# Ledger of designs, part 5: VH-VL binders against q1l8i0r370to597

Target 1, 228 residues: q1l8i0r370to597
Amino acid sequence: GFVNYYGPQRFGSGSCVQADQVGLALLKENMEASVKLFFTPEDDDDLQNKAKRHFLHTGNAKESLVLMPAYKARERLMLRALHRYGSGQEGCTRGWLSLPHSMRVFYLHSYCSRVWNQAAKYRLQKLGFKPVQGDLVWAEPVKGLKDATEELSAPQIHVVTSDEEKNEVFSLDQVILPMPGNSVKYPENLLGQWYQDRLAQDGLESCRFRVTPLKLNVPGCYRPLLAK
Key: E = the ipSAE of ESMFold2; O = the ipSAE of OpenDDE; V2 = 0.75 times the mean of E and O plus 0.25 times the DockQ between their complexes.

## First folded at step 7 (VH-VL; framework fv_socazolimab)

Design d2 (at its last look DockQ between E and O 0.02; V2 from the best seeds 0.00; counts 0 for: pae E 6.8 > 2, placed apart)
Fold by ESMFold2, look of step 7:
Structure d2 (fold): chain C 228 residues (1-228), chain A 120 residues (1-120), chain B 109 residues (1-109)
Amino acid sequence: as target 1 above (228 residues)
Amino acid sequence: EVQLVESGAEVKKPGSSVKVSCKASGGTFSSYAISWVRQAPGQGLEWMGGIIPTFGTAYYAQKFQGRVTITADESTSTAYMELSSLRSEDTAVYYCARGDYWSDYYMDVWGQGTTVTVSS
Amino acid sequence: QSALTQPASVSGSLGQSVTISCTGTSSDVGGYNYVSWYQQHPGKAPNLMIYDVSNRPGVSNRFSGSKSGNTASLTISGLQAEDEADYYCSSYTSSDTLVFGGGTKLTVL
């Protein structure tokens, strides 16, 4: 294969860094910043972008709602909540809650997917094109400990040992990398340190990957480094 | 053009489980929500839950909490719905459906439906 | 059983217009602009006609949607024989779920 990068759709159709930055603000529970980032206009002079600029310049949700085109459903719901409840922390929180769960969680996953892409690039540049000690692979299920009618154990991860590296037990297509979250294990090598440093750079060293006011939880997941 | 193809009809006894598959073809799978909707004979549509495959997290209608498990496999572009502790009232056609990019509140592509019959 | 209320049946003559209502609460239709309409012919899967209250996904402009308060409406103009079907509304809810109406049988006279 090739490197299994998350594509532009993950970041807002046209690959917008603002989607992942909205996610970062949400992970830090800075609801006001998240809403300001959500309303970041494109470099375009259509009605929706005029309405976004009006909101950012004036803070007037009612006037901005009047300007926002009717088909911009999520933006209008956000502005409606800001008008009704104010544009402070509570109003912004209610604004997010007016959007479907999948749209709220999209921004968190956008941030985490950006980190995954950066991790994949770093991994290849620093650790090369073969599995190394500390890499993660899917563990094979433990056999013979339950009868044939029971479900197999849930998939577990295995950390590549130095002996397994030397003996080339695994191939690169078996290597998986975590998308950050609260229920993933990080590699036990330079990549693991990179994840810690990368999250700390954004102020997330103690992040729970949970935004309770918005009913959001990001457990994380594992993604193969290479696509087939 | 994307298509959703579901697994074949099943006949089950009360108390057992059923797992229906839904394979997507003709496009990216991972960034679109896959929803499950059922329709009992002579009844309306009932939303059961959904998943955005790339995140692996499913969400469910309250009625089905604890009985339904929705999963997805990105590598095969396949979603699954498993309903446990089957009762006769679970007899229905089970549809998988997909919305647009990151949209889980409407479904514009539907599978053909899988008939599950629960009889004693 | 249904969270959204639709009339059980509606009828109209060829070439005329009909409107199908879908009434919910402030926790669904009233609180969100995520209302959709589906057409279902006998033995077939549902077909999306309207999403986000009023948007058409490439279907005939004879179909239009609107919302006022807790009630969404589907209007079908220029009725044709193939419009005879069951119609379901759906809405997003504050519980992060989707709910359907009970369905409306449209008979074209």
Scores: ipSAE 0.042, ipTM 0.616, lowest interface PAE 6.8, mean pLDDT 85
Fold by OpenDDE, look of step 7:
Structure d2 (fold): chain C 228 residues (1-228), chain A 120 residues (1-120), chain B 109 residues (1-109)
Amino acid sequence: as target 1 above (228 residues)
Amino acid sequence: EVQLVESGAEVKKPGSSVKVSCKASGGTFSSYAISWVRQAPGQGLEWMGGIIPTFGTAYYAQKFQGRVTITADESTSTAYMELSSLRSEDTAVYYCARGDYWSDYYMDVWGQGTTVTVSS
Amino acid sequence: QSALTQPASVSGSLGQSVTISCTGTSSDVGGYNYVSWYQQHPGKAPNLMIYDVSNRPGVSNRFSGSKSGNTASLTISGLQAEDEADYYCSSYTSSDTLVFGGGTKLTVL
């Protein structure tokens, strides 16, 4: 299989807004920073980018709104809110709230997805191409217990043991990695430590992956390391 | 009352593309999200993707990523779903459905469905 | 994305109550309160019955939704003949997508 990376669409192109950075700012509840990042201009000298530049340079939402093309609805909504409520922490919060929930949470997931991609790279580089102790896998319901009401129980997360590593009980295609969130388990090996360190590096060591002012919650999820 | 009217039935050859339209009436098109859901004969519902016309950015299910394109024209209050590289397995009824602007994760209004048949 | 797990079929007698389960993961049903239920009669488009786990958009109070852990449930009380249909659950996912259950055929006996 190949590594099951999240696609670049989550992050934007090098010339576009870095959605992951916006997400990080939001997770830190730095609304002003998030809005500035939201209005990161591209290299193009079109009207929308002029408007973005104007906002970043002047902080004048009203003037920027006038410059912003009508087809840039998202940006206009943000600017309108900023004009109404100000460009401070509260105003920026209101700006985000003017956007749909899916749009808001998109940025958070963008950040988390980037971390996942990095985790996947690290996992393969440092821990190799076989399941190792501490890896997470989907536990297959033990078929053998007759009485277990086939309650199609959601696959449980299992931590690979030393014995299982030694006996090669699992394959790499069974290994799953968590996307960061408040409701995931992390590997119990170097990769787990990497997650902690990586989040700490971004100032998220104590992050609950909730942005209360924006009514956003990121529980996280598990994604197979390899795609079929 | 908001209504979604989809384009007519399509018969396509394998490898070709199909573009289905969904026109909204009775409300502000930009205030809603449009999702596309398909249903193969005798099978369940499958979410393909969605778009918030106001933003113009579409989101797709991983299964269809790269093969489906969802667009919207606010001026005509019409959403489009284009599926390329058609296969026999793509034979299905394709539904457009409306979600709330703030809660685009459920669909309260549905189109009548467009039957797409892929046959050699 | 794997579909949410629903029983293939359920049956109940007129006037009885039936429950349809929808089991997902912490990445969808268990992670969010964005579970919806749809009713679909043969040859018709789906109808929204429940959203946000338990909210009814003008639908009969005979329909109710709940969630526990990774499992959402649709309960239909006072089963009527017109309730015979396919029922689908859906949930928002952490991947910013929607996922449907496999559907449940409800037969009214």
Scores: ipSAE 0.024, ipTM 0.565, lowest interface PAE 4.5, mean pLDDT 89
ESMFold2 (binder alone), look of step 7: mean pLDDT 90; pTM 0.928

Design d4 (at its last look DockQ between E and O 0.34; V2 from the best seeds 0.00; counts 0 for: pae E 6.7 > 2)
Fold by ESMFold2, look of step 7:
Structure d4 (fold): chain C 228 residues (1-228), chain A 120 residues (1-120), chain B 109 residues (1-109)
Amino acid sequence: as target 1 above (228 residues)
Amino acid sequence: EVQLVESGAEVKKPGSSVKVSCKASGGTFSDYAISWVRQAPGQGLEWMGIIIPIFGTAYYAQKFQGRVTITADESTSTAYMELSSLRSEDTAVYYCARGDYWSDYYMDVWGQGTTVTVSS
Amino acid sequence: QSALTQPASVSGSLGQSVTISCTGTSSDVGGYNYVSWYQQHPGKAPNLMIYDVSNRPGVSNRFSGSKSGNTASLTISGLQAEDEADYYCSSYTSSDTLVFGGGTKLTVL
């Protein structure tokens, strides 16, 4: 296999770097910055990008709404809320709430997916191409079968032990890495420390991966290091 | 070529529970929002709730809050809907449907429907 | 249950146009541009015809959607026999849920 990086769809069409930066602003509950990043224009002279540039230059949501094409539903809803409630923290919060949950959470996922990609690269560079102590693998791939008649049981995470590394019990295609969130276990090795340091670099050392004003929660998930 | 395949028809007694499965194939399950919609005989569509499996987030229509549980299993690409305390008016076809890229505002792929009959 | 109001039935002749209305409130149709329309033939699952008020997911351009205030509309032009079906609107709501209209039976005369 090859490394199972998250692809462009997790970062939006156009400005992939900017989508994760919107997510970071939201995780820090900086609603004003998140909205300004949301309106980052592409280098194109069409009507939607003219409207975005007008908003960033003037802060005038009403004038920007007049310029925004009718088919840009998400942008128009945001501008309508900003016009009604202002462009401050409260107005921006109401702007996000006017968008469906999936659109709000996309940006949080974009940030977390970028961290996952960076973690995968770091893990290969520092821990090599074999499972090591502290790596994560799925513990019980058939556990759900025992509970199928009553209710679904959750998959369990197993931390690779020193003996299991020495005896080469697992292969690299079984190694999973967490996408950051509030309900994941991090590796118990150098990679786990890397996650902590990486999040701290963005000011997220105490982050709960929850944006309560927007009704957003990011539990995280696990993704195989290698694609099948 | 995304498909949603639901579990087979069920006949249940009042007061029992039913759990319907919805297995996805042909796409990336972690990108889905899976809704459950039911339709009683001769009646319209009724939205029950939704799960976004990658985030473990489930939301329910107020009418079903407390009786419905929607879950998902990423490892099997399967969503589940469990409805408890069944009554005769719960007799319906139960559909699962998805929105791609966690879209919770439309459903572009639908399962074939699961008939649940509640009778004594 | 229905928070969105649709006429129970509409009819039109082959080759003509019909419009189906879907009326909600400022908390759904009026407040969001996330109105969808579904076609359902007897015994079949619903099929998405329109999303985001007016976007077609690869369906015939005879189907068009629009919205004014709290009312969304589905217009079907050039009516054909196979258009005879039930049609449902849906909208995103301020509670982060979806709601359906009661459905409209289209009869092609």
Scores: ipSAE 0.030, ipTM 0.600, lowest interface PAE 6.7, mean pLDDT 86
Fold by OpenDDE, look of step 7:
Structure d4 (fold): chain C 228 residues (1-228), chain A 120 residues (1-120), chain B 109 residues (1-109)
Amino acid sequence: as target 1 above (228 residues)
Amino acid sequence: EVQLVESGAEVKKPGSSVKVSCKASGGTFSDYAISWVRQAPGQGLEWMGIIIPIFGTAYYAQKFQGRVTITADESTSTAYMELSSLRSEDTAVYYCARGDYWSDYYMDVWGQGTTVTVSS
Amino acid sequence: QSALTQPASVSGSLGQSVTISCTGTSSDVGGYNYVSWYQQHPGKAPNLMIYDVSNRPGVSNRFSGSKSGNTASLTISGLQAEDEADYYCSSYTSSDTLVFGGGTKLTVL
């Protein structure tokens, strides 16, 4: 099978927009950095990109708003908020709150998805193409994704044992990897350590994957390593 | 062309549950959000909830909170809406509709609708 | 979660222009530029006509959207017989939900 990567569209709305970086900034509650990243311009010389460049260059939300095309609804909402509340931490927080919750959480998920993709690559590269001790598998086939509410019974996850590895009890298509979050189990092998190191590298070693000021929570989820 | 195909008509008793499916084709399922909207006979549109399949995150209208569950299966590109504790007033056509992942507050592709009849 | 307020019905003659209003609050229509309009013919699923207050997803330029304060408006110019339908507005809400208007029946005379 093919690796079940998250698509590149999950990491930005444009060629120069790095949604995962926005997500990282948000997880660190660096609102100013996140807003600057949000306004990352593309190479095109259209009005929206001119407006973005102007904002990044001057920090003038009002002038940037005048330049921003009417059809860029989200960007305009952000700029309006920044104009009203300022471009500091609080103003940027208000800016994000002016956008739909789904859009806010998207950026967090974007970051987590990026990490998942990297994890998948690492898993295959370092641990091979068979289930190994410490891998995670479904105890029972999970039919569908449910809203990760605290009230829902967490899917039963099994950790592959040494004996199971030796006896080849599982196949690679049964292996699942966690998308980072506050409610996931990590593999109990080199991949688990990789997750820890990767998050630490980004300064998220103690991250709870909650951004309270933005009412964001990322519990995480599990995704099959391979696509069916 | 992206299409949403919903499951067939349902006849249910009061107090029971119904689960409607919505299968997407012609696009990348994970790039979109799926909303559920119902319409009672001769009435207007009523938004029930939305799911982002790639993350399994769902949002619900307050009216249906606790009674509706929206799920999705990425492997089959199918979204589900389950409504419990059915009442006669739940008789309606239920639509699934696709929203853009970046702009999930509007719905550009709709299913054909599923008629759910709740009768004693 | 009260529906957005629309007139129950509007009418216009062929070739004329009609406007349908959609009134909400600062928590929905007035708070966001996330207003959409849908056209629904009898026995059919709704069709997206306008999104983000004024954007058209490849529909006729006879349809246009605007917003002022807590009221969004759909204008149909050059009214045609095929425009006879029900029209619904929708908006994002501060509760992270969507809400529809009550719908407007458009009759072409």
Scores: ipSAE 0.086, ipTM 0.658, lowest interface PAE 3.1, mean pLDDT 90
ESMFold2 (binder alone), look of step 7: mean pLDDT 90; pTM 0.928

Design d5 (at its last look DockQ between E and O 0.02; V2 from the best seeds 0.00; counts 0 for: pae O 6.4 > 2, placed apart)
Fold by OpenDDE, look of step 7:
Structure d5 (fold): chain C 228 residues (1-228), chain A 120 residues (1-120), chain B 109 residues (1-109)
Amino acid sequence: as target 1 above (228 residues)
Amino acid sequence: EVQLVESGAEVKKPGSSVKVSCKASGGTFSSYAISWVRQAPGQGLEWMGGIIPIYGTAYYAQKFQGRVTITADESTSTAYMELSSLRSEDTAVYYCARGDYWSDYYMDVWGQGTTVTVSS
Amino acid sequence: QSALTQPASVSGSLGQSVTISCTGTSSDVGGYNYVSWYQQHPGKAPNLMIYDVSNRPGVSNRFSGSKSGNTASLTISGLQAEDEADYYCSSYTSSDTLVFGGGTKLTVL
């Protein structure tokens, strides 16, 4: 198998190179920073980038809006909101709220996906190519329990034990990694510690992965380390 | 009042493709999410994917990834859903639906549905 | 993506109350307050009845929504004949997708 990395194509936008940074700013509820990042210009000297530069340099949403091409609809929506509500914390919050929910959560997901990708890399580099103690795996419902209601057929998350490691009970293709969120378990090994450290590095050690002002909640999810 | 009007019924052969259109009227098109939901005869609703026209980027259910293409034309306020490699199991009523302006995770306006029949 | 779990059918008498459950996971129903309910009569498009777990978009106050853990519930009080329909729950997912329940047929006796 190959590593099951998240790709920018998941959301159909290959151009959101800085989407993860926007997501991080949002998670920190730094709305002003998030908006500035949102308007990060590219190297091109076209009208849209001129408009972005103008906004970043002047903070004048109205003038920037005039410069912004009509086909840049999301940027125009943001600028319109900023013009109406200001470019402070509240104005920026309103700016984000002017965009659809899916777009807002996209940025959060972008950040979390990036962390996942890094986690996957770290997992393979540091812990090798076999399941190890503390790894998370999908556990198949033990067929033998008579009373297993159909509801129990949902794959359960299991933490690999030392004995299971030794006996090679699981394969690497059964290993799953959490995308960061407020409702996930983390591995109980070096990888788990890595998640903690990684989030702490970004100032998210106490993050609940909720951005209440934007009605965003990221519970996280699990993704197989390897794809078939 | 916002209305969604879908294209007419389609009869297709297995292996072919179908493209259904959904035209929006009575409101802003670009900032709303358009979702496509299908319903096979006697079965439940199945979310296929969606698009926010203003971004031009679609998102899909995993089941349909690679086989469905959702697009939008802002100039005509029309969304499209193209499903390829049709199978008999794709026989269904296909709905387009729109979410709230601020939220795209529910659908408050629905099209009338387009019946797609896949038969040999 | 697996559908949310709903009972296949529920029934109630006129004037009574019924509850339809919708069970998901922490990645959908349990993870977000973005649960919606739809009513569908035969041969018709679905109608939005509840959004955001409990909000009514101008529908009768006989319809109410709630959530506990990974299970959302639609309660219909004072059952009327016109309430006979299929009901579907939906939820936003952590994958930025939507998922529907399998649907529940409500019969009014």
Scores: ipSAE 0.019, ipTM 0.527, lowest interface PAE 6.4, mean pLDDT 88
Fold by ESMFold2, look of step 7:
Structure d5 (fold): chain C 228 residues (1-228), chain A 120 residues (1-120), chain B 109 residues (1-109)
Amino acid sequence: as target 1 above (228 residues)
Amino acid sequence: EVQLVESGAEVKKPGSSVKVSCKASGGTFSSYAISWVRQAPGQGLEWMGGIIPIYGTAYYAQKFQGRVTITADESTSTAYMELSSLRSEDTAVYYCARGDYWSDYYMDVWGQGTTVTVSS
Amino acid sequence: QSALTQPASVSGSLGQSVTISCTGTSSDVGGYNYVSWYQQHPGKAPNLMIYDVSNRPGVSNRFSGSKSGNTASLTISGLQAEDEADYYCSSYTSSDTLVFGGGTKLTVL
């Protein structure tokens, strides 16, 4: 196949860049910044963008709510909460809590998906088109297991060894890359170092990938480098 | 065109478990919420829980917490619902359904339903 | 308790309008704009008619939704024979769950 990039994280009105930056602000628990980014307008005269510009310019959530089109449910709920509770850290937190859990998590995944895409690009540029030592693949069952049912309930990550690289045991379509999170293993090669450096660039070197005030947890997952 | 196809009808004994599959075609499977809704004979709809496959964490109605496990396999575009410790009142049609992109609060595509009969 | 209350049945003649109510609390219908309505014919899966209180997913404009306080409403105008079905409301809740109403049987006379 071809590289299994995550697609645009669009829903409703927004920019993919905007969504991932909202996610970054949430991971850093900067609720005020996250809400300002959530309301980033496009450069046009669409009614929703007029309402967003009004809020960013005036800070007046009630006036902005009057301008916000009725079909923009997320934006209207956020503005309603900001009007009721203020636009400080607490008010912004309550604003996020008024949105469904899946919509709150969408922004965190947008950030993590962007990092995954960048990791895939870096991996191909620096480690080439064959599996190398330190790459991740899914583990295979071993002979003589005590209880085969344990294999079905908890598949494990295998790190490609130097011998397995030399003997070309795996193919590139078996390589998986982690989406950042608190429960994933990172590659044990240059890509692993890249993940650490990339997250550090955004101030996430000690990130728990949890946003407890918003009831959010990002365990991460693994995605094949190549799609079918 | 989006479509959800569920596995076939099952007859189970009390105390056992059932695992229903839901294969999706069309659209981006990993980013759509998959929900499970059941309907006992002559009764209304009951939401059991759901998952957004790319997020990987399932959510459950309080009534089913501890008895239901919802999973997804992105590589096969298939979601699963496993209900354990079956009782006769679990006899129902089990639907999988999905909302539009990242939407877990409404369901615009529904499977055909899987009849699960639990008899003592 | 977060059950959504619907009337058990409503009826109307061909060409009439009917309204089905769905009453919840501030923890669901009142607190969120995530109310949906579903139509279900006998032996078939439900079909989405309304989401986000009032939005139609490509269905007839004879179906309209609204909300006031803790009560959402589905109005069906110009009743046709095929509108005879069960109708369910649903809402997102503050527990990050979804809840359905008990259902309303619509009879077209």
Scores: ipSAE 0.224, ipTM 0.702, lowest interface PAE 4.7, mean pLDDT 86
ESMFold2 (binder alone), look of step 7: mean pLDDT 90; pTM 0.928

